# VH-VL binders against Arf-GAP with Rho-GAP domain, ANK repeat and PH domain-containing protein 1 (ARAP1), part 29

Target 1, 186 residues: Arf-GAP with Rho-GAP domain, ANK repeat and PH domain-containing protein 1 (ARAP1), of Homo sapiens (Human) (q96p48r954to1139)
Amino acid sequence: ASMGDTLSEQQLGDSDIPVIVYRCVDYITQCGLTSEGIYRKCGQTSKTQRLLESLRQDARSVHLKEGEQHVDDVSSALKRFLRDLPDGLFTRAQRLTWLEASEIEDEEEKVSRYRELLVRLPPVNRATVKALISHLYCVQCFSDTNQMNVHNLAIVFGPTLFQTDGQDYKAGRVVEDLINHYVVVF
Below, E stands for the ipSAE of ESMFold2; O stands for the ipSAE of OpenDDE; V2 stands for 0.75 times the mean of E and O plus 0.25 times the DockQ between their complexes.

## First folded at step 22 (VH-VL; framework fv_gevokizumab)

Design e2 (from d5 with light chain S32Y; at its last look DockQ between E and O 0.82; V2 from the best seeds 0.00; counts 0 for: pae E 2.4 > 2)
Fold by ESMFold2, look of step 22:
Structure e2 (fold): chain C 186 residues (1-186), chain A 120 residues (1-120), chain B 107 residues (1-107)
Amino acid sequence: as target 1 above (186 residues)
Amino acid sequence: QVQLQESGPGLVKPSQTLSLTCSFSGFSLSTYGMGVGWIRQPSGKGLEWLAHIYWDDDKYYNPSLKSRLTISKDTSKNQVSLKITSVTAADTAVYFCAHRGWLTGYFDYWGQGTLVTVSS
Amino acid sequence: DIQMTQSTSSLSASVGDRVTITCRASQSIRSYLNWYQQKPGKAVKLLIYYASSLESGVPSRFSGSGSGTDYTLTISSLQQEDFATYFCQQDYRLPYTFGQGTKLEIK
């Protein structure tokens, strides 16, 4: 098993999205959208680790079953996968540029800058960002039930995607902006 | 080569507890990701999943029978047991055990089955 | 519970025939469907997993197709050893459920 495989080294689906990401997102979409605190709550450490190990070994062979896998274990496995990417989802090279873009005051300029930055990502990273943000947009549509609005999701996914310890508000701002402007950015 | 064999009492009286044992070879429940399940088939009828257990002792039961079922394993003997309490004539069936992989999740190797009759 | 229905309980066919067996789920099972073969006095055999993937060692005359709620097992040229009962089974959501079976008999 390897903890640190790059995004492009993953098994990929038809849309250049890693199968591990697709499996987790699909399961949460089918079974987890109304689950209170989805993505905020942590799964059980040992179950999350076992699931992630199996997904890293052969994601194509993993088939999640409703009633066997708890949604919090699956969501935690996805977050851990993204956190552990060697170069990160937004790449180390472009990380500061993304964070700097979040500080642009004019919304139209900010959106244009995000679109430019997306084009510069490697294709697998770009497809994965789009799939993940699309999913998070869907999650917040159920926020009356699951208690996870855009701000709550940004607090979770900012540090996860930019691989910070949570002390940089700009990472959360990028995620919040991408969800809020999903239609025009993507 | 994976092989499974069921053994049971053949005949059980109503209200008693039915005990079944699955003995297997070609894999071990000390091995990551291995599981064994029980499926039954009443005479002339379809298949019904009853329960399964994984190497890490996680257990899953058919909710329609859950209060009557107990599954357990003895890893050192390569055995899995199923108990069904308070049996009736409706529990008369051929009982199969089968291997199941965790997360890959289908029943890929089956035993030949053992007939259990609940008489009276 | 997800109900699995095989509307035909028995089929008669001859060696060489192309045979199809259908299976319907009461809701989408997203291709989490397996096909099994059962012969009297023999262990049940997995044929197809995840709707269309052929299990190792199963003859290529067997194939599976379908999506959503509707699934089909096809035997392209029936052989003498293929006379058996065929079950579909969903493994999308607990409890895992089987169709009632389709018995394939010699005409």
Scores: ipSAE 0.522, ipTM 0.822, lowest interface PAE 2.4, mean pLDDT 91
Fold by OpenDDE, look of step 22:
Structure e2 (fold): chain C 186 residues (1-186), chain A 120 residues (1-120), chain B 107 residues (1-107)
Amino acid sequence: as target 1 above (186 residues)
Amino acid sequence: QVQLQESGPGLVKPSQTLSLTCSFSGFSLSTYGMGVGWIRQPSGKGLEWLAHIYWDDDKYYNPSLKSRLTISKDTSKNQVSLKITSVTAADTAVYFCAHRGWLTGYFDYWGQGTLVTVSS
Amino acid sequence: DIQMTQSTSSLSASVGDRVTITCRASQSIRSYLNWYQQKPGKAVKLLIYYASSLESGVPSRFSGSGSGTDYTLTISSLQQEDFATYFCQQDYRLPYTFGQGTKLEIK
């Protein structure tokens, strides 16, 4: 896989999750859950770039080592990868429907709508969304230590996943809803 | 074929600075992913990782010795240097340099080592 | 730091024997375990990386296995040139650490 490739063109693991996503999430789960400002703090540009390029070339050959890779470099690489997806994680076709769903007032209806939308995603996208939201749910469980509650994570990942550059607050709402309702949505 | 060769003073007095040089061939530290590390072995003991450096000048040190270690590279000469300050008898060992790939993450080619004795 | 412990410091065997050397980590190292061979006056040689992957050029009589904290190096049929000292090394986390070594001697 190379820069600009679709999510489905990436090296995939057994669960249809791109290996690049798995490597980053796995490392952060092991080493970064209690890191203050995880996913909010930026890594070093050169190291993040080096890591991302290597993961894009051959994610299976990259092994992240605690003490050698900084969690902020890994988290930055993951965010940039997701941001740079050609169609975005939720696909260009379904982007607006996701944002509209966030405006549903009834919580039960909203959850039902998110379930319907997840089924519409390509299998790789659906698997990746589930893995990512599951991971973020775990991250927020340590918010007392890492200072990254659901809202803070939504602020970071909303623009990243929907490619809105922070202009549309609905993007953050979708991410916030998915994390808060992870158990019932997935 | 990758080859590495260590060179050192052989004998160093306590409190002095130990300077080691690793000369290598078969690869370049101008090449992406290439690295060189230092490992030492006291007589009759196990191996101890000291430091390693990558092509982009990224450096890593053993925390127990970090304050005394300085690793550097000269890409044009295919050399990596290690300095150890304030040496004591505990620093007497055979010192090895080894090739390390950033992607592979292990030491795949080693030198034969050079003995350094710290004695007054 | 992660402590690496090899089961025996020395082992005697004969040519043709099946030999197994064990290595234990103080915590899980998730298969980030390498095996090295050391002979006097020669460069240390990488045998196995990532617990079970055979390095290029290494005879197939060498094999590695294990997971979590426990790992083994196996020589299926010992040859004369295999008498040496063997070290395990974890590259899971800095600082990277080695076992104390196992010297394989001729019986």
Scores: ipSAE 0.824, ipTM 0.913, lowest interface PAE 0.7, mean pLDDT 95
ESMFold2 (binder alone), look of step 22: mean pLDDT 92; pTM 0.936

Design e3 (from d5 with light chain S31N S32Y; at its last look DockQ between E and O 0.58; V2 from the best seeds 0.00; counts 0 for: pae E 3.1 > 2)
Fold by ESMFold2, look of step 22:
Structure e3 (fold): chain C 186 residues (1-186), chain A 120 residues (1-120), chain B 107 residues (1-107)
Amino acid sequence: as target 1 above (186 residues)
Amino acid sequence: QVQLQESGPGLVKPSQTLSLTCSFSGFSLSTYGMGVGWIRQPSGKGLEWLAHIYWDDDKYYNPSLKSRLTISKDTSKNQVSLKITSVTAADTAVYFCAHRGWLTGYFDYWGQGTLVTVSS
Amino acid sequence: DIQMTQSTSSLSASVGDRVTITCRASQSIRNYLNWYQQKPGKAVKLLIYYASSLESGVPSRFSGSGSGTDYTLTISSLQQEDFATYFCQQDYRLPYTFGQGTKLEIK
């Protein structure tokens, strides 16, 4: 059972990934990879809020069904969960270090730095980053259909994961780099 | 404490409209995530999902009967209604209403059922 | 439509027996499988949801298992109150569909 709102306080699945993240990612993988504008579009506010509340209360009891939950409501719930994490997915303590790594010009040095920064994350955060970036890699593989390439996803997830209130080119660059180099970083 | 009870006409003539009402207690359709569905069972046969409605007035119909079905709610009365137009003998069945959670998705509490006979 | 098949329409068993009832889906339903009990003159009861989760107030002698397309309901030690018809139902994709039922008769 969930005891609170922090990432480590969530119910965890078999891979130490929060069930709330797994439920949303799994549903979008099943039903949403070809949906135009996935993650860019917003769901309905009231449905997104109710879904998020239920997932926070008892994520294991939430079973999403194709045709009854709109993909944009589920994607919005996931984004809001990540945006509202008390310490953020990359943690406040490491936020600046992650953003500075995006400015490294040498590609091999940058990839190596991302690998080191991942090791420093708490285990649940690291597992969640891997699962999320793996999922976003799959989403961009369908970009011809869903119109969400790596750059589009980075614009959405940069501010979401680093919890900024505006366009932050470094946050987007981190996300873009992690997706582009998924195979070698993870 | 969740209870549901169906009421209907008992007998209806072919080609007419069958109207059913589900009255319930122990929950309210003013609460987010609450829903009510209708399932029927012809005598000695299996169960068939017909329709369900959620707290936000989202409605879902079995495609095989969709053109004939109308589901509606009256939240202040704790009632959900189902209408079936142009009935035939094939619509003779026991009709159940049941609670359904939007995010749990199963029918966890059922009424006792009401028999409706379509007599030619 | 996802079709649900219960191959056995009737089973006979004695009090104390272990009984299994099977259900097959026409495509994978990813554990979105519920089991219901129907007794004459009684409301339908939910027993199992999500393939293996026991509904509150259901005796622990009931259990569910399976994955993909193949699912089972097991009663570990049959009691006389377990005489009923058992239905599986998928809630993976609309329209939600039921198996035709398995009638369990006590010898």
Scores: ipSAE 0.425, ipTM 0.788, lowest interface PAE 3.1, mean pLDDT 90
Fold by OpenDDE, look of step 22:
Structure e3 (fold): chain C 186 residues (1-186), chain A 120 residues (1-120), chain B 107 residues (1-107)
Amino acid sequence: as target 1 above (186 residues)
Amino acid sequence: QVQLQESGPGLVKPSQTLSLTCSFSGFSLSTYGMGVGWIRQPSGKGLEWLAHIYWDDDKYYNPSLKSRLTISKDTSKNQVSLKITSVTAADTAVYFCAHRGWLTGYFDYWGQGTLVTVSS
Amino acid sequence: DIQMTQSTSSLSASVGDRVTITCRASQSIRNYLNWYQQKPGKAVKLLIYYASSLESGVPSRFSGSGSGTDYTLTISSLQQEDFATYFCQQDYRLPYTFGQGTKLEIK
């Protein structure tokens, strides 16, 4: 896959998750869960760029090594990949419906709505969202150490996943809701 | 065909600085993904990774020796250099340089090694 | 640091024998294990990478297996040129570390 390709055009694993996403999430799970400011801190530009380009070129050939790849470089590469998706992770067609769902006041109704919306996503997108939110749920479990609670992660990933400039608070709310209700939504 | 050749002083006195040079052919450190590393082997012992450097001047050192190691490259000469300061008898070993791919992550081509003895 | 231990420092065998050399890591290295061959006066040669992948140009009589902490190099039918010292090496994380080596000698 090359830069600008759709999510479904990426090298896919057995569970329809892009290998690039799996490689990054796997590495951060192993080496970055207790890293202070994980996903908030920026990696070195040159190293992040090098890693991202290699992952886009051939994710299956890239092997991340603890001590050689910094977790902030890997996390930056993952965020940039997700941000640069042509239609975004939640697809351009469904973007507004996701944001609107975040405004539902009744929690049970909101959870039901998110379930419905997940079914509408393409299989690769749905699998990727599940994997990512599961990972973020794991990350926030270590918030006492890494200082990244659900809210902080939502601030980072809201704009990233919905491709906003950070002005739309609804994007963060969607991510926050998905993490908080991970067990019942997925 | 990839080839590497180590060169060194053969004999170094304690507390002095050991300078090693790796000359290579068959690849260039101007090429994306290319790297060169140093590994040493004391007599009758196993191998020890020392350091490696990549095409973009990214450098990595063995933490146990980091304070004494300096790795550098001269792309125009196809050479990689390693300096070890404050040497002792414990630094007596055969020193190898090897090609390392950033993507592959292993040492696939090695030199024949050069013996360095630290003695007063 | 990850410690790499080869079960045997020296092994005697005859031409035609099936030979097995084992390597154990102090923790899981997730198949990031390489095997090297060393002969006196010759360059060290990569045989196997990522636990079981045969390096280009290496005879098919060499094979690697294992997972987690335990790995094995197998020579299905030993040839005269195979008498050498063999090293395992983990490239799971820095610092990269090697086993102490297994010298394969002629019986």
Scores: ipSAE 0.817, ipTM 0.912, lowest interface PAE 0.7, mean pLDDT 95
ESMFold2 (binder alone), look of step 22: mean pLDDT 92; pTM 0.938

Design e4 (from d5 with heavy chain G105S; at its last look DockQ between E and O 0.76; V2 from the best seeds 0.68)
Fold by ESMFold2, look of step 22:
Structure e4 (fold): chain C 186 residues (1-186), chain A 120 residues (1-120), chain B 107 residues (1-107)
Amino acid sequence: as target 1 above (186 residues)
Amino acid sequence: QVQLQESGPGLVKPSQTLSLTCSFSGFSLSTYGMGVGWIRQPSGKGLEWLAHIYWDDDKYYNPSLKSRLTISKDTSKNQVSLKITSVTAADTAVYFCAHRGWLTSYFDYWGQGTLVTVSS
Amino acid sequence: DIQMTQSTSSLSASVGDRVTITCRASQSIRSSLNWYQQKPGKAVKLLIYYASSLESGVPSRFSGSGSGTDYTLTISSLQQEDFATYFCQQDYRLPYTFGQGTKLEIK
């Protein structure tokens, strides 16, 4: 009924992640994994905005068709959705704690801290982080073709997920750590 | 109540251009998310998607006929047109226009079809 | 291109029968499959979209099921007005393609 903008206001799927996230991730997994520069390239501004508006209105009614929707428009819509979350994916309350965890030198201590911080996230946020990082792990598996390794994805998603400006090396570090340690953390 | 009606020449000589018009009511192509497509059916055979156009003038063509097809709209008249150049006997078919929604796709409302015969 | 195959071109049935019509895609179409009904001289009618969603105004005796490459349309109790040709159509990837049709005839 409402134009919901927070994770708590989103339609949720069977895995308790927002349908808008699932739709975009599923489409990119389906036909975007070999696309050069996926997530780094921007889609057409007007197409991205129209797609995001439709997804926000009723994500369950949106069905992406290969050959009609460009993968860069879909990836840009997902990034914009995440960037525009009022409280952010990692929440404003926990944002600095996540960033500080990236500075821990001891590898085992750092991984343990990330696991602890994940437990503190609201359930929908935690499920969404897991789904997104799992997807980015899959994207970097195709880096020989798409040119997007872990470092490249971290540069894009650090500021997107932590909603920071160009001073985001800690944010990128968190994303890079989560992708590199996906199996152990999740 | 959505309604669509096809009109065409009935008979076209080989090598000429076939022009079809879809006139519709119950929706407008000025409305977000509205689209119209063309599908044809040769006698006693299956259906073949040809092209469709959306309210924002995005157009999609069947690759097997793409060089011969042109789709266009006249929003003020509630019309969509399809032209097929260089027709042959293989283009003899009943031609349907149908409504299609952007992102919530499928062809949910169809016209009754118009027969076009290519013969000389 | 994704090929849609309806292996049965015609079948005969009586009023009251349960009828199933099958459709196979040449690759997974992730439930992006529609069913249409065609009667001679009449507009084609959408029955089912996204494999199993019933279009408004379509009688509840029609249902769809399937996933991946294999899909079915079921009429639970055949009525006189259901004798027609039925087409499946994938709406997953351009070009959108149709099955060849299954003509349902009175026995």
Scores: ipSAE 0.572, ipTM 0.836, lowest interface PAE 1.9, mean pLDDT 91
Fold by OpenDDE, look of step 22:
Structure e4 (fold): chain C 186 residues (1-186), chain A 120 residues (1-120), chain B 107 residues (1-107)
Amino acid sequence: as target 1 above (186 residues)
Amino acid sequence: QVQLQESGPGLVKPSQTLSLTCSFSGFSLSTYGMGVGWIRQPSGKGLEWLAHIYWDDDKYYNPSLKSRLTISKDTSKNQVSLKITSVTAADTAVYFCAHRGWLTSYFDYWGQGTLVTVSS
Amino acid sequence: DIQMTQSTSSLSASVGDRVTITCRASQSIRSSLNWYQQKPGKAVKLLIYYASSLESGVPSRFSGSGSGTDYTLTISSLQQEDFATYFCQQDYRLPYTFGQGTKLEIK
């Protein structure tokens, strides 16, 4: 890991959300909510790489333009950024506790546990998780058009956020739970 | 110092292909983030964006003219070319090339423009 | 396409005057608005980018403001060399579009 690779070392906005995350989420919210397979489809490798490198270098200087940046390139850049976080979005220390929480059978108890775990996250991580889950909740509201329901989004973001390479189904469950219970968890 | 200069045929007949060249200095299209765009201005009218190209050969066209436009670059010569096929009187205009960064989406340096008249 | 409208096609003013030129977009462009100056036989000059950022080398008497759909270019004290045509341009989305221009003439 090099300087600026951690989440807290990123350029931060007023709400402690990394600007790189805000830029991507904002653009996709504006241009990609009705895009079929949003976050599932891969962007062009070269364009995604170009965008990600620029965002990592100076996210504040990057201005995404509708019709010039493809939503799949932007979504791919965001996923790669989150996947490549050295400590992960939920932190290495708390990773297993999050996955274990997904095994709680009682829904009320599970929601309470997620609330407790969110408080344990660093402020930047907590803010970023909230922003991302809020965004994904919005995305799934258009599932009839974009074909990305809660389950599909969980399949994509579970491995991404927990860095499991799809080996642990619990990662997807956590994401699914957070999206489904967004209103009561956050 | 960044400088751009347009060159063209001056006069083109209807249905022919208009070829324009932009020669520039002060920057290179081998440099990350660099781009060049084409804008035209009919007499007494506003400006119209036509196309732009970046260092990595990424190209964008005005949708209204996309079928007739071809933009290309020669990095070794510091040149960008624009071709417009099947020209009509509506294509009579002063044509400008301008520098445009990928990160900075404005045209910060312009050429003086070259007049192209489409006439029989 | 986003339509850019400069309500005033021509404006007469005197040296020393405060001049304001307006530009309206057909939809919100979130401050993705640039101002250019054009003089006959000269290269077009960038004055303001991102609605309010002054381009390097441009006199401080030029300023830009606005948000949403409405934007303004202001010259605090008009100089002789400022008589020219001014264009706004949106770079919010493709295709990028320009206003029709405002010609600033000597009164």
Scores: ipSAE 0.736, ipTM 0.892, lowest interface PAE 0.9, mean pLDDT 95
ESMFold2 (binder alone), look of step 22: mean pLDDT 92; pTM 0.935

Design e5 (from d5 with heavy chain D58E; at its last look DockQ between E and O 0.79; V2 from the best seeds 0.00; counts 0 for: pae O 5.9 > 2)
Fold by ESMFold2, look of step 22:
Structure e5 (fold): chain C 186 residues (1-186), chain A 120 residues (1-120), chain B 107 residues (1-107)
Amino acid sequence: as target 1 above (186 residues)
Amino acid sequence: QVQLQESGPGLVKPSQTLSLTCSFSGFSLSTYGMGVGWIRQPSGKGLEWLAHIYWDDEKYYNPSLKSRLTISKDTSKNQVSLKITSVTAADTAVYFCAHRGWLTGYFDYWGQGTLVTVSS
Amino acid sequence: DIQMTQSTSSLSASVGDRVTITCRASQSIRSSLNWYQQKPGKAVKLLIYYASSLESGVPSRFSGSGSGTDYTLTISSLQQEDFATYFCQQDYRLPYTFGQGTKLEIK
C-alpha cells in the first residue's frame, strides 16, 4: 500500500547520505552536467522504474556506466525517489515552517532561519539536503549549456521535495534560496 | 548454472568474414537487464572488449573495430552472434563470450573460448 | 579511451606468500574496476567487482582496494591453485579496457 521506501530504510554511506541518492548524484555530476534540460526532461518510464526498483532493492549493487544508462533515466529515478518519500525530505512536521521561512522579507534573517531549520532535521535528512543542494548548485554552474538555471531547478525541485502539485511558489522559493545562498547556508 | 559456449570456424582466410556464435543457458535475453558480450585475446597478450548486446537489442561496439563488427541475437535459441569483416592476421585470437548485466557492468560468466586463426 | 596499466607483467611467489598486484587508470574511474583470473584451458573467472566487492564463490583470501586511478588486488595467503594470470578492467566508460595482465608464477 505504501509508495517508495523511507529515507531511513535506505543503505547509507559513510556520510549518512543514502547510497541511492549518492549513486544518482554522482552519475549526473560526472556525465550529465552539460546535458540540455537535465532534471526537467523525463526519462523513459520503463527504464526509470526498473532503475528505481533495483536501487531500492540493493543500491550498493547498482553501478551506472556512462553510455549505457541515459542521464534522464537516472535523474527521473532520483526525482521519483524523493517525491515518493512517505514523510518527504523536509519532513511533514517541518514542511509549513520551511515554507513560512521563504516569506521572510529580510534576506539575512531568512538565511539565518534556514540554518536554524537545517539543524532541526533528522541527521540523514540534513545530510541529504546538503548533498542535493550542493549538487544543484553545481548543475546551475553549467546553466549556459544545460539550460537549467536556479529558477528552472527550483520549479522542478520545489514540488518534488515538498510533494506539492507544482503551483506552490513557496516550495520553489525555498529551493531557489538554498541554492542561491549555498556558500553561506552550508 | 549459467554456462556459455563459443563456436567458430577455427581457420579463416584473410579478407573473409569471421562468424562466431555464443550459445548459453541459465539465463535468457528475454529477461530485462541481461546482456552478452564478446572479448578476444591474441596469443600471449591481453584482453580486448569487442561488443555487447542487451535484451532490448541495444548494441555497443569497440570504436577501433566498429566498421567491421556486427552483433546480433536470437533470443528464442539463446544465441548471440558476432561477425568481423575483412579479417587480417591481427584478428587471430581466442574469442570469448560472456554474460553482462545492464546495471552491474561486469562480465561475471565466461565461455571457455574458441581459437580463430587467420591464415592463407 | 581510458588506459589501464599493470606495471608488473610477472611475479614469482611461494605458497603462503602475501601477493599484491597493482593496476593504474589513465584517469579516475570511480572504483568501476574489476579483477579477473585466467588459467590456461579454463574459463576466465571474475574475482572482484567495483574495486573491492568479492564475487560469490571466490575465496576470502582475495581482496581488492583502491580508488580514483590506483587499485590493488591482494591474495593474503597464496595457494597452489592461485598461480594464474590476473587482469584488471575498467567499466566506467566505453570502450571498456583491460590491463595487460600480471602472471603469477611459482618461485
Scores: ipSAE 0.252, ipTM 0.702, lowest interface PAE 4.3, mean pLDDT 89
Fold by OpenDDE, look of step 22:
Structure e5 (fold): chain C 186 residues (1-186), chain A 120 residues (1-120), chain B 107 residues (1-107)
Amino acid sequence: as target 1 above (186 residues)
Amino acid sequence: QVQLQESGPGLVKPSQTLSLTCSFSGFSLSTYGMGVGWIRQPSGKGLEWLAHIYWDDEKYYNPSLKSRLTISKDTSKNQVSLKITSVTAADTAVYFCAHRGWLTGYFDYWGQGTLVTVSS
Amino acid sequence: DIQMTQSTSSLSASVGDRVTITCRASQSIRSSLNWYQQKPGKAVKLLIYYASSLESGVPSRFSGSGSGTDYTLTISSLQQEDFATYFCQQDYRLPYTFGQGTKLEIK
């Protein structure tokens, strides 16, 4: 898939997860869980750019090697990919409903609402959200080492996934809620 | 067509520095993703990866020999050099250079190798 | 370091035979396994990469399979030019490591 393609137009794995997402998440899981500031730190611009271009061109042909690629380059590539999705990960149509759900005060009601919204996502989007949130849940389990707790990850991924400039705190709240309630939401 | 050719001194005395040069054609180390690695093979033994270098001057070394290895490139001459300090008889081997891609991995093109003997 | 072991150091076969060479890693290498052919006085040749992908220009009689720690190179019908030494190599983790090689000889 080329730059600007929708999520569904990407090379997909057997579980409807884009291969590009799988490659990045897999590598970071293997090599980056204990990396200080993972997903917060930026990779080298040139390396991140070229890696992302290669992944977009043919993710199946890219094979990241443990100890050879810097985790910050890979994490930056993943964030940029997600940010640049034309319709966003949560889709343009459902974006506001997700943000509104974060305002629900009752936790049980909020969890129920998130479940409903997940069902409304296209299958590829739903699978990708699940995979990403699962991964972030794993990352925060190592927060004592990598310094990336749920809140820090939400700060990073809120704007990324909802394509905001960081002005809307609700974006981060959604991500935070999904990570905190991963077990019951998914 | 990618081609690589190793050159070395043939014979080196113990404790001296071994200098090797890999001359290549068919690709450039100014091109993204391009890399060159060194592998050696003692007589009757398996292959051992030594080091490799990429277009952006990233370098990787075998940890067992890192303190003695220095890899460098001259992009304008299409050459990669490897230096091994404080050589011993254990460094006697055929030395190969090979092309390597950063994202693809593996060594897809090899030179024919050059024999280096460490002897008094 | 990941250790690569080829259980057979030498193998005798005849032209036309089906030949199988095995390679085992000390830990999972997730299909990051390459096969090389070496002949005296010739450049080492890449045959298979990523466990099962055939390198361009390599005859289709060569194939690779395996996953996890166990991998196999197969020559479906051995030709005269196939008598050589074959090496496996893991490309999963630094430092990259090779098997000790399997020499395929004429019976």
Scores: ipSAE 0.036, ipTM 0.632, lowest interface PAE 5.9, mean pLDDT 93
ESMFold2 (binder alone), look of step 22: mean pLDDT 92; pTM 0.940

